VH-VL binders against Riboflavin kinase. Designs and how they scored, part 18

Target 1, 134 residues: Riboflavin kinase, of Devosia riboflavina (a0a087m355)
Amino acid sequence: MGIRLSGCVIHGDKRGRKLGFPTANLSIAPGVELPPDGVYSCIVWLPGQTTHHGATASVGNNPTFDDVKERRVEIYIHDFDGTLYGHELNICLLTRLRDMRRFSGLDDLTGQTERDVAQSRAMLAHHALTGLLP
Short names: E, the ipSAE of ESMFold2; O, the ipSAE of OpenDDE; V2, 0.75 times the mean of E and O plus 0.25 times the DockQ between their complexes.

## First folded at step 7 (VH-VL; framework fv_roconkibart)

Design ke03 (at its last look DockQ between E and O 0.43; V2 from the best seeds 0.47)
Fold by OpenDDE, look of step 8:
Structure ke03 (fold): chain C 134 residues (1-134), chain A 119 residues (1-119), chain B 112 residues (1-112)
Amino acid sequence: as target 1 above (134 residues)
Amino acid sequence: QVQLVQSGAEVKKPGASVKVSCKASGYTFTDYYMNWMRQAPGQGLEWMGWINPDSGGTTYADKFQGRVTFTLDTSISTAYMELSRLRSDDTAVYYCAREGDYEGYFDYWGQGTLVTVSS
Amino acid sequence: DVVMTQSPLSLPVTLGQPASISCRSSQSLLHRSGKTYLHWYLQKPGQSPQLLIYLGSNRASGVPDRFSGSGSGTDFTLKISRVEAEDVGVYYCMQALQWPYTFGQGTKLEIK
């Protein structure tokens, strides 16, 4: 079973938008234990919706951009282009895909992000077929 | 019009710190990354890093990691670059520059701040 | 780090004549999006650098059409069709695909 988290969407790095992967940073309440740093396949429930969406999440700080000093949850919601600032999101981290890493540049970052999203989609599809999705 | 106005020239002793300011105007300060470069006398340009005025996130070139600090005062649209443990080879003109549309090019530059480090 | 190599380093030019500056990168600057992260700057004497060309071939606002950028992969060229007195200065290419951003050595354009 996945790891449930909840947090308010706050401002973050805008570079993701330029790469085609706009992310939402979640402010997790103090004291909430986060899973190990890494990139995860996950699902997210948007405000007022009962149907979940697929997403790719990162847990930890950003070793490349040092955008956040503390550990943070950042999610890219698949096939969604809306803004969610100030909204509370519930997510479920399902499968850990890889460790956090430092990137050498935009091409490296974009390439890995594409791979992460593809792998996340595949994992979500697998969970759907096996009935592991909530 | 977009303008970046930097603080005046500095003269420092080795081992000291220097803090250069860069006041932005003519655009939304938090919408653009601010980058810092330097240029030693008669030499080329050297990239130092950037700061995201929206989040405060920073990226430093490895050469300056642990010795440079970028900070902000968003209330006055000002970015700061502090370089510590100064040495003679830190003597240079330091520039702030706005990164255009997050594409890695600098479309507006400050006038530069000469920092002289000498005993 | 990506090494940027400019040639020539010194470029004496007669007024009205064309000029060409080469910039080579140690690795390709072509992003998978199709964008080329190579930019050109001019630093006139006693001034701050100013953007000339961004993303390989786009002229910055206010830059005369006598300036043009071309190239792909690892080889790039800045051309000035007719050099004017105001074009004197040091030209820099810069890559922004890899971190850290790195500049060429600079090409000093002077009038003969």
Scores: ipSAE 0.544, ipTM 0.863, lowest interface PAE 0.8, mean pLDDT 93
Fold by ESMFold2, look of step 7:
Structure ke03 (fold): chain C 134 residues (1-134), chain A 119 residues (1-119), chain B 112 residues (1-112)
Amino acid sequence: as target 1 above (134 residues)
Amino acid sequence: QVQLVQSGAEVKKPGASVKVSCKASGYTFTDYYMNWMRQAPGQGLEWMGWINPDSGGTTYADKFQGRVTFTLDTSISTAYMELSRLRSDDTAVYYCAREGDYEGYFDYWGQGTLVTVSS
Amino acid sequence: DVVMTQSPLSLPVTLGQPASISCRSSQSLLHRSGKTYLHWYLQKPGQSPQLLIYLGSNRASGVPDRFSGSGSGTDFTLKISRVEAEDVGVYYCMQALQWPYTFGQGTKLEIK
């Protein structure tokens, strides 16, 4: 299927929320191998739920404020506008949509995010995901 | 009351580095981007970049890319700006400022730190 | 980079009279969200800048209502309806739509 990951929501990018794409930052356990950096279509489950949500995820190597590197996955859950701080999420990364890149400003960021989400939704529409469990 | 208190003035020689601190109080440090600006004597303002204290993510203006580093110590609500390979035209007052509501406006500013670079 | 052009650069004003400062950007500051990413600051003599107006027309907390901002996607105006002695200083516009954020050259308001 895809690459299964789990993690606790430690914070979100509130600028993304103001731009219409609220995100959650996930703390991934040390030693878990992440897939190549990039933007992915994915699905996500909350604890105790068997119904998945469609999502768009960014996987990147984020620096830390000490000598321990922190592995991060930032996820926008489609059609979901809530706060997940402190919740554990199970996710499945499916299709890698593009490499990470630098943006020139808010229009560039917003436009690319819209394209990523549209592409993620399209990819998810073509997967057989009924009954899939975390 | 929101307050940003910066470290004191510095005199440096060309080729050195300087690290300016900005201690925040009166608000939740991790809820607001911290921005850095500078102002050369008698000149206007120039944006250097930001750091998101919540995630550690940064954006640097291109002219400073590779010479400037923003860091944090969240345990004492303090942001740092380090500028390396100093030259005389880096002489300026350096400001930290809090970004309001993620909208790119700076509602609170530090008092400024004069950095003088001279041979 | 987005170029911000202010006029006038020097603005002598009689106390109690209105003042107007123009700011023009080299490209539109209207984001697809409908927000205009243009902000105004005042730097009083010997002080750090202080926010006056954000997102085109919103007054910052504690800013008197004699200050107002207006404008279109590239042309913006800061107005002071009745200049007071404490309004002396340099006024800057700034755009925050594109990175790097950029400031205008400043307009020095002084009492004549």
Scores: ipSAE 0.491, ipTM 0.823, lowest interface PAE 1.9, mean pLDDT 88
ESMFold2 (binder alone), look of step 7: mean pLDDT 95; pTM 0.964
OpenDDE, look of step 7: ipSAE 0.534; ipTM 0.858
ESMFold2, look of step 8: ipSAE 0.479; ipTM 0.814
ESMFold2 (binder alone), look of step 8: mean pLDDT 95; pTM 0.964
ESMFold2, look of step 9: ipSAE 0.464; ipTM 0.797
ESMFold2 (binder alone), look of step 9: mean pLDDT 95; pTM 0.964
OpenDDE, look of step 9: ipSAE 0.514; ipTM 0.855

Design ke04 (from kd01 with heavy chain N52D; at its last look DockQ between E and O 0.50; V2 from the best seeds 0.00; counts 0 for: pae E 2.3 > 2)
Fold by OpenDDE, look of step 7:
Structure ke04 (fold): chain C 134 residues (1-134), chain A 120 residues (1-120), chain B 112 residues (1-112)
Amino acid sequence: as target 1 above (134 residues)
Amino acid sequence: QVQLVQSGAEVKKPGASVKVSCKASGYTFTDYYMNWMRQAPGQGLEWMGWIDPDSGGTTYADKFQGRVTFTLDTSISTAYMELSRLRSDDTAVYYCARDYGDYEGYFDYWGQGTLVTVSS
Amino acid sequence: DVVMTQSPLSLPVTLGQPASISCRSSQSLLHRSGKTYLHWYLQKPGQSPQLLIYLGSNRASGVPDRFSGSGSGTDFTLKISRVEAEDVGVYYCMQALQWPYTFGQGTKLEIK
């Protein structure tokens, strides 16, 4: 069973847009306990939909970029190219894939992101087969 | 048209700090990373780091980590570079430059440069 | 850090003649996306650097077609088909694949 979170999509750091991995930054309500920092396989419910989409989520700050003072939740929704700013999203963090890490460059960042997404997809597929998806 | 206008020349003593400003105009300030470079007299270019005006996120070259600070005043589309604990080899022309895209890493517009002289 | 090595460091050229500058990186600058993160700048005397070529072979806006960038992997070349007086300055290659960004030493082009 995963960790459920909800938040409004706000403008974020826009990192990864040109790398093919646009993320949505979720404004999580104060006082909500976040899981440990890391990258997670995730499912997300888009507004007005009962079916979930697969996603890759990051929780925490970005060690590569000394910009995040507060812990953030960012999600890359797989196979989705729409805009969601201002919308409330419900997500479920399923499997923690790795710790947050510092990157040495674009190739390192892109490569790791690709691996994260691939692992996330694999985990989601596994959960679907085993009936572990909420 | 896009313009980056930097503050004037500075003369500092060793151990002091200097803060250079870079005012942007002609484009949406928050849409482009701002990079900082320096060039010692008669020498080549050296990248110092960048700041994301949208998030405030910064990346510093290791050489300057702990001694340089990038800040913003988005209300006036201005980026700042502060270098502390100055030494003679910090004497250089400092440049701000706009990154054309997200992590594209090529700078299509440059400030006019700010000479910082560090001498006892 | 990625080391960028330019050659030559000094390039005297006769007006109207072609010029060629080499830039070598200590590691490949080819990104998995297919983009090559090698850029060229020109710094004219007393001026700020200006973008000439980005991502290996793309001319920046306003750059004359006498300038061209080529190369792949670790070896890159900036060519000027016919050098003009306004081409005098220091040319820099820069890699943007790895952090920190790093520049070549610069090549000073002068008219003979």
Scores: ipSAE 0.624, ipTM 0.865, lowest interface PAE 0.7, mean pLDDT 93
Fold by ESMFold2, look of step 7:
Order: structure tokens, then sequence, then C-alpha cells
Structure ke04 (fold): chain C 134 residues (1-134), chain A 120 residues (1-120), chain B 112 residues (1-112)
């Protein structure tokens, strides 16, 4: 089925917005165990909704502003261009697509992001998830 | 008026660390990446990396990976660059610069520069 | 790392005459979006660098029309149609397509 997580949207990632893949950054509650770092196909439920959206997520710890490390999940919601700052999202991570990696520049980042999203869309379309609930 | 004001000149001995500050004013600090460059005396410019003040995410040039750390204090709109294990060839003027375009290299405002001298 | 090579490294010019600076990158700076990630900066004596040209050919705010950038792929040119005394300084090209960003060696423009 997948790995269920929830979190509050705290900030957007500027990389994704400039590359055409705006992301919602989730702050995961302390003590919640995150799955292995990586990029995942996933589905997302918006606040108060029972229908889901397809998404592509990255899971990893992010540096903080001279503070303790915070835990983040960055979600690109497919075909969605709204704002969710301050709202809680429920997600289900489905397929781990790859490990996290460093990029050598904009071409590398753009190309990998396009491949990740394409793979995520294909896997979600292949596995019918109609009616899955939060 | 947008301004980036850096801390004053430093003299350090080999093996020490230095922390240069860059205080921003006249704009929303978290809206723009902050970049760091250096320029050895009589030499050209060298990019050291950036920090995104919104997310805290950093990218360091490989040459400096493991020796440089970028940090922030957003409450006072200030970015910091710390370079450790200093050696004589780290003597340079260090600059902060705002990237008007997100991580695309549009450095529209620069700090005045901070001379760091590393000598025995 | 992408190597940026400028020529000439020293450029004495007569006031009021044109000047041209060449910059070559070790790989193409054209992104799939159609943008060319090549910028030009000027560092006047005793000052911090300032942006002149971004994305190959666009003049930054406040930069006079006498400055123009051109080129594509790996070969780029900055031209000054009529050099003025305030143009003295060191000109740098910089690529921003790959990380780390890299600068050319600089071209020192001086009045003869």
Amino acid sequence: as target 1 above (134 residues)
Amino acid sequence: QVQLVQSGAEVKKPGASVKVSCKASGYTFTDYYMNWMRQAPGQGLEWMGWIDPDSGGTTYADKFQGRVTFTLDTSISTAYMELSRLRSDDTAVYYCARDYGDYEGYFDYWGQGTLVTVSS
Amino acid sequence: DVVMTQSPLSLPVTLGQPASISCRSSQSLLHRSGKTYLHWYLQKPGQSPQLLIYLGSNRASGVPDRFSGSGSGTDFTLKISRVEAEDVGVYYCMQALQWPYTFGQGTKLEIK
C-alpha cells in the first residue's frame, strides 16, 4: 500500500518553482520515523478532501538556520498550482524511485526532475488508486 | 535602498577559522539566495557557494566543501560565511552577493568586501 | 568544472573607440529552456563587481546602451561601442549553468 505521513506546509522550495515543479515543504512532527531517504511516487490528500492527487516527493533531512536539523518531505503535487502554506497534508508514499543525489548544474537537475515526475505519473496511472481514502 | 554591509577586515593565523557577516537591508531577506565569492589579491573572482535564506539549503563549490559553512540569522537579516583550517592562500577579499534570479547567477547587489589576511 | 577563458587579458583602448572582449567556455552554456547562462560583470577600481549583461545579451538595470553582449554555445563577446573613462576596470564573464559557477580570468580595460 505505502507509507502514510502527515505534516504542515511550512515553505516553498525555490528550485522547484523556477524549474516548473513547485513544491510544498512539509514539517514532520518530531519523533515520527521517516522512510529511507529518496524520491518517491506518492499520493496526497488536501485538507478536508477524500479524493487524492498524484505527486512526487523527496524525503530527507534538511539543514536548519544554525539550529537542530529539521525533518522535511518536499512534495510536488501533479497538476496542482495552488497554495497550501499553513495547512496539514496527508500523503502516502508508494514507490521509491531513486536515492537522493547531488547535481552538477541546472541541466542535470532539470533532466532528473523531469524523469522523476514522468516515472511517478506512469506508476500512478499503472496502479489504479481510485477511491483510496486518507 | 538595498544594501549588503559586511563585517570588517580580519587577520588570522594558519589553522584558524574566520566568520564573515553580511547584513542585508532594504529588501525581504528571505526572498533571494545569498552567494559568497572571494578574490585573492591581484586575482580573479571565485564562487564559493550559496544559501537559500527561505529553506536554509546550501550548495558549496567542491573546492570548499568540508571547510566552509554558510549560516543565517534571519531575525537580523544577516548571512554568515565561516571558513576553517585557514592557510595562506585563503588570503582574499570575501564578498556576499544577492542573486536576483533564483540560483541563476544574477548578482545585482554585492557587499563592500571583507579582507581576510592569513599570515604567520 | 566549466573552464572560462577570456581574451585579451589586458585591453588598452583609446577613449571614444570601440572595445571587444571574448569569452569561451569549455562546454555549451545553452540550457534546454533556451536560456544561455553566461553573465558579464565589471569591477571598477576599488569597487565590488557589478552586473553588466545577463543571459548572454540582456543589459542589467542602469547599464548604458553602449554595452552589448552576443554569442552562443561556447563563444561569447562583450562589446563597448564607445569607451568612456568610467568603463575602466576588470571585466569578467561567468557561467551559471553548471555548479560551481566559474569566472573567466578577467580582462583589464585601460585608457591608453
Scores: ipSAE 0.408, ipTM 0.767, lowest interface PAE 2.3, mean pLDDT 86
ESMFold2 (binder alone), look of step 7: mean pLDDT 93; pTM 0.950

Design ke05 (from kd01 with heavy chain Y103W; at its last look DockQ between E and O 0.41; V2 from the best seeds 0.00; counts 0 for: pae E 2.4 > 2)
Fold by ESMFold2, look of step 7:
Structure ke05 (fold): chain C 134 residues (1-134), chain A 120 residues (1-120), chain B 112 residues (1-112)
Amino acid sequence: as target 1 above (134 residues)
Amino acid sequence: QVQLVQSGAEVKKPGASVKVSCKASGYTFTDYYMNWMRQAPGQGLEWMGWINPDSGGTTYADKFQGRVTFTLDTSISTAYMELSRLRSDDTAVYYCARDYGDWEGYFDYWGQGTLVTVSS
Amino acid sequence: DVVMTQSPLSLPVTLGQPASISCRSSQSLLHRSGKTYLHWYLQKPGQSPQLLIYLGSNRASGVPDRFSGSGSGTDFTLKISRVEAEDVGVYYCMQALQWPYTFGQGTKLEIK
């Protein structure tokens, strides 16, 4: 069931908070293979908890100075607005909702994010995920 | 305390490239997008694009796509803008600016500007 | 691209008198969050631009309260209640809702 990942929160969700979707950026261990780029429905376990939260994740390439592409995982945890900087998160990527795409501006970005979150919530409501553990 | 200090004026021939630097101090360099603007003599301002210094991700205005490259050296808190295949109408003052809001166009600190003159 | 149109392009003003600058966008700058992504910058002679007003009506840090911004949708106004000598320069509106960001042509304010 899904793709399990873990990582440390590198920096807070300040940017997403301005748009109403606070996000966490995860540092994934070198050499771990990530799934194809895209937006995913997922679940996450917060530090010290065995009960999962619904989430929406973005997996994508980031260019680097050395021409080596780095892929990053950015997660919006549904209905959560706390601070997790420096803490380890465990996640499970479930359904790929769409490809990455360009946006024409803030309204386009925000609108797409709202649709992604709505789709993620709907997909999670359909899955039999009760009792899953980190 | 926040400062953006740009490299000095440049004179170039058509067909050459120019690389303008923007050294940041007084804040955490990777926390804010860096934007580039230009202003031709006697003209208004034109946005060229941005770079996210945390991820290295870039967005270029379509007019400059394929000719401009934004890069970083985070070890010295410096952003770079390189414009290639220069034309005489690329003569302008080039500015870097920090976007306090990231994606919000809230340019709270600007570099002093770098004059690039393209002439034969 | 969003076209930003300023008027007047030249604005001579007597010291101590009010000034008003208009800016019109080719499409609404209202974001679904309720914020209006219209900013005003001042470029004093020989200087880099500086932020005056952000999100339609908020004064940037250190900007005197004689500057005010108003408007929504597509029509915006920057007002200076009493012009001072330090206000000389070119005023630009800029939209930041759509990419690329775009500026108005500028309004040159001079003391007559």
Scores: ipSAE 0.469, ipTM 0.802, lowest interface PAE 2.1, mean pLDDT 87
Fold by OpenDDE, look of step 8:
Parts: sequence; structure tokens; C-alpha cells
Structure ke05 (fold): chain C 134 residues (1-134), chain A 120 residues (1-120), chain B 112 residues (1-112)
Amino acid sequence: as target 1 above (134 residues)
Amino acid sequence: QVQLVQSGAEVKKPGASVKVSCKASGYTFTDYYMNWMRQAPGQGLEWMGWINPDSGGTTYADKFQGRVTFTLDTSISTAYMELSRLRSDDTAVYYCARDYGDWEGYFDYWGQGTLVTVSS
Amino acid sequence: DVVMTQSPLSLPVTLGQPASISCRSSQSLLHRSGKTYLHWYLQKPGQSPQLLIYLGSNRASGVPDRFSGSGSGTDFTLKISRVEAEDVGVYYCMQALQWPYTFGQGTKLEIK
């Protein structure tokens, strides 16, 4: 069924945007238990919409750049180019794709991000076919 | 105009620490990564790492991991590089440089360099 | 680490003549975005390095058009169509695709 989370979109480091994968950082309420660190396939409900969008989410710190001291939830919404700052988003983390890791360079980072998104899309397609989507 | 002004030359004993400053002006300090390089006398350039002045995030070359620390004083647009447990082969001119490409790694502005001499 | 190899290491040139510096990387510097993360710097005597060419072939601000960068993959070339006295110094290529960033050994250009 997945792990449901809610949070307000806040400003982040915008690294994904520079790589072509603009992400939204979610401010999760204190006390909410986050799932294990990692990258997840997920779905997201945009404000005012009942239909969900596919997304790729990361949970945890950023070990590569060592600038995140607290665990955070960051999502890349597939096929979406709007801005969502200040909006509350509901998401559902479906499949954990991998652990968080350090990258060896720009190419490694970009390549892994592309693979993550591709895997996320594939998992979402699989869930859709099997009726496992919420 | 963009300027990076570094602190003056340092003379240190082996085992000591040195802290070099780099004051930026002429641009928004937090919008550009700051990189650090060094150059031993008569030698080439060596990349040490970078700091993101916006987030404080750092990336160090493995060679310096655990011995170098990048810090900031954003109130005065200044970046610092501290190198500890100094040895003679740390003798070099140390440079700060702005990364125009936000970690795309081309440095459009450089400090004037700071000579650090390590000798017993 | 990516190894950057420059040639020659010493380059004596007659004023007004062309110059060419080669830089080879141990692995491709072509990013999947299409950008080539190879940059050139010039360090004039007694000065800090200065950006000359970025991303393979783009001249930095203020750089004369007599300078040009070319190449792809693992082989790159910096050319000076007509060397001037102010071009004296050490030229460095640098890759920024992999961390750590790594420099070539440097090529010292001198006037004959």
C-alpha cells in the first residue's frame, strides 16, 4: 500500500534543478516517523487534484555534499513543470529503489538520477498494471 | 567588480594548523560555490574541495579528508580554509576561486593566493 | 582519479607564430548532457591562474579570439593563432566531470 506522508513544499538546495530534475522539498511535521533512508518510487497528489502523479522521492541526508543535517523528503514529480512552494502535498512512497550514497562526480550523480527516475517510472507502471496503486 | 582577497602569508611549524581567509566582494556571496586549490613551489595545481556558501555544504578531496575544514562567515562574505597537522609538503600557495557554474568546475575568479610555509 | 596528461610540458614559441597544446584525459569528459567538462587556465608569471576556456571551446570573458579550444572525448587542444608576449605563462587543462577535479601537469609557454 505504501507509506503516506504529507508536507508543505519549502525551498531547498535546488541541485536537482541544475541537473534537469527539479525537486520539491517537503517539510514534514515533527514526530512523523520517516521510512528508511533511500530513493523511492512514489505518487503525489497535486493541490486540488484527485488524480495522482508519478514521482521519485529521496529520504534522508545528502552524503555527497554534507549540507543536510536533518533527514528530509525530496520529490521529483514526473512530467510536471509547475511551482508548488507553500502548498501542502500528499505523497505515497511505494517502492524503495536504493540506498542513499555518495557520488564520484557530476556524471555519476546525473546518471544515477536518470536511472532512479527510470526505475521509478517502471515500478509505477507495474503497480498500475497490478492494481497496487492507492 | 568581482574580487577575492585572501589573507597574508603564513609560516607554521610541522603539526600546527593554518587558517586562510578569502573575502569575496562584487557579487552575491551565497550564489556561488567557493573552491580551494593549492600549488606547491614550482609545481602544478591541486584541487582541495569546495564549499556551498548558501548551505554550508562541503566536498573535500579524499587526500585532505579529515585534515581540511572549510568554513564561512556569510556576514562578511568570507570563506575560510583550515588545514591541520601540517607537514613540510603542505608548503604551497593556496587559492580560493569562485565556481561560476555552481559545481561545474570552471573558476572565473581567483584570489591572489596565500603562501603557507611549513618548516621546522 | 581522472589523469590529465598535457604535451608538451615546455613550449618555446616565436612571437607571431601559432602554438598548440594537447591535453588527454584517462576517461571521456563528455557529460550525458552534451557538455564537455574540460577547462583551460593560464597562469602568468607571478599571478593567479585565470580562466581561459571553459567547457571545451568557450572563451572566457576578455579572452582574445586568437585563443581557441577544441577536442572531444579524451583528446583536447588549446590553440593560439598568433602568440603574443602577454601569452607567456603556464597553461593548465582541468577536468570537472569527476571528483576530485584534476589538472594537467601544465605547459610552460615561453618566447624564443
Scores: ipSAE 0.683, ipTM 0.888, lowest interface PAE 0.7, mean pLDDT 94
ESMFold2 (binder alone), look of step 7: mean pLDDT 93; pTM 0.950
OpenDDE, look of step 7: ipSAE 0.641; ipTM 0.877
ESMFold2, look of step 8: ipSAE 0.447; ipTM 0.798
ESMFold2 (binder alone), look of step 8: mean pLDDT 93; pTM 0.954

Design ke06 (from kd01 with heavy chain Y100S; at its last look DockQ between E and O 0.40; V2 from the best seeds 0.00; counts 0 for: pae E 2.5 > 2)
Fold by ESMFold2, look of step 7:
Structure ke06 (fold): chain C 134 residues (1-134), chain A 120 residues (1-120), chain B 112 residues (1-112)
Amino acid sequence: as target 1 above (134 residues)
Amino acid sequence: QVQLVQSGAEVKKPGASVKVSCKASGYTFTDYYMNWMRQAPGQGLEWMGWINPDSGGTTYADKFQGRVTFTLDTSISTAYMELSRLRSDDTAVYYCARDSGDYEGYFDYWGQGTLVTVSS
Amino acid sequence: DVVMTQSPLSLPVTLGQPASISCRSSQSLLHRSGKTYLHWYLQKPGQSPQLLIYLGSNRASGVPDRFSGSGSGTDFTLKISRVEAEDVGVYYCMQALQWPYTFGQGTKLEIK
């Protein structure tokens, strides 16, 4: 149970990889209902896999055109360092951890990211997710 | 070679808007944030904000929040800065500059600058 | 916002002599990664700024060896070992650790 989504990985977050939190950017179709913007604990299935990885995701708007915006989901897959560009990912958003917020600088960003990941791992460890399928 | 080429000088009245373009060439446009700065005549540099060409995400310095908008046309590798409700103290040279791309925040290539004059 | 303070604001120098420009930040520019987020730019007369030094002490591509950056925490120095005519312009320090990015007031270097 959770909010199931899928999307194509359009780019990885080059900056996050250098900071130890590489992310996959997913393009979500405009007609898909999304949960409120925020940071979520989630799980992800890699292409062709039936077992899942824990992850931390952010859901938000990104401008693409004047009258329509493409919603994107940015995912840090816990303990994974591969490249998924061009592949379709299936995810399940579970617990909303916090609202989106602005950061005051690099220290603020990296500190918050560490806390988000720690909270996501804790939430995933406390829930029975064994056997969930894509 | 990396180049950033900006649109030409503009003269505006108070209350109008201005849109400055910055066309990039010689690199992968989506790999580097685009930053905007301005420099009033005889004054120092002031950072206005950035746009991430990959995601379209923006950050604006608080003093410009609500008056400035950064946009992109990725198909022609061009960034835009629009400043609205112009005042005489917005008279400045406006620069685009390429960010280092890895949160290090240094600007290795700059546009030639666009003079915007706001006068009654 | 992080305040960046440069001194001197005006620096007349004789050709061939050394020059030194100071920059102080209102808070440390050292990130937990060990990097120092302080950069230097030169704006020559009638030109756009150009990157000179990044991350405290690294010379940008094409910058001569006579330029060097040093310092830590809140106090930074740009040195020119022998000033040449092409070095005329305004030098800016900039911090990139906190947002908004902020610049010093500039140091105008002129040949006597």
Scores: ipSAE 0.400, ipTM 0.779, lowest interface PAE 2.5, mean pLDDT 87
Fold by OpenDDE, look of step 7:
Structure ke06 (fold): chain C 134 residues (1-134), chain A 120 residues (1-120), chain B 112 residues (1-112)
Amino acid sequence: as target 1 above (134 residues)
Amino acid sequence: QVQLVQSGAEVKKPGASVKVSCKASGYTFTDYYMNWMRQAPGQGLEWMGWINPDSGGTTYADKFQGRVTFTLDTSISTAYMELSRLRSDDTAVYYCARDSGDYEGYFDYWGQGTLVTVSS
Amino acid sequence: DVVMTQSPLSLPVTLGQPASISCRSSQSLLHRSGKTYLHWYLQKPGQSPQLLIYLGSNRASGVPDRFSGSGSGTDFTLKISRVEAEDVGVYYCMQALQWPYTFGQGTKLEIK
């Protein structure tokens, strides 16, 4: 069981693009309650598809870059390199992996992101095996 | 061609604030991080932080945290650096510079610099 | 913070002769991606700094091939094969792997 959200993909900070982790920012409708800040394992349904993809999602603001005034949802879709701007995405946040934190540099950021993605993949695999995927 | 044009020299009293502008042209303003550096007279370069014109996100060096503010006016492709509670050792030439990558830290274009003099 | 140490701080050079500047970092600047986040700048007298070398060994646009950057880990070198009059100025190395970005002290190249 997870937390379902939907939103239109909008332009964001584009962090990680050159680091191999391009993210999509979701414009979540006002009034929608977001889960606690943190990084989550996630599944996402791409436009026109009934099958889901694995993803790593970030909820909240970014303490390192101080560029989020309102809480937002960003997702890195695993093994996907397409452009989704303007499209509505449905996602399901599954397992909360960690709190948001500050980074000391690119290596720290990249290293943690790699760990997050690896953990997300592992959680998704576990959910798939246990039938916990929605 | 890419250009960064900064505002003119400033003379301030200790305790005052200064706001330096950096107008960008020749490229899509929101596609590149803008960094700020300063250079005291006869001294080396010091990084102050950056702002992401696309998101408004900022990162400040700890030395300036709480005293410096980066802002934007995207309608005119201009970045601003405001430094408050000025002191004599803030006297320096301040530079804006475009990061050629996504916070990869190599600055391919620089403003001409803005001299800020802080004196009693 | 990462400490960048340049040597020498003063570099008098005869025109046409080669020059070499060393830059050392207090920690490795090699990113897990394989990129080395060490950049070189030149600040000519009365001018703003300008990019010379980025990511260790890549010449910026318009930079003559007589400039070259090399090194890895914590030890880097900027070389000028044949110094010209226009090369006079202060050279800075800068690391961009860790925040804050930090510069070397600068090396002032002058013509003898």
Scores: ipSAE 0.653, ipTM 0.876, lowest interface PAE 0.7, mean pLDDT 93
ESMFold2 (binder alone), look of step 7: mean pLDDT 94; pTM 0.959

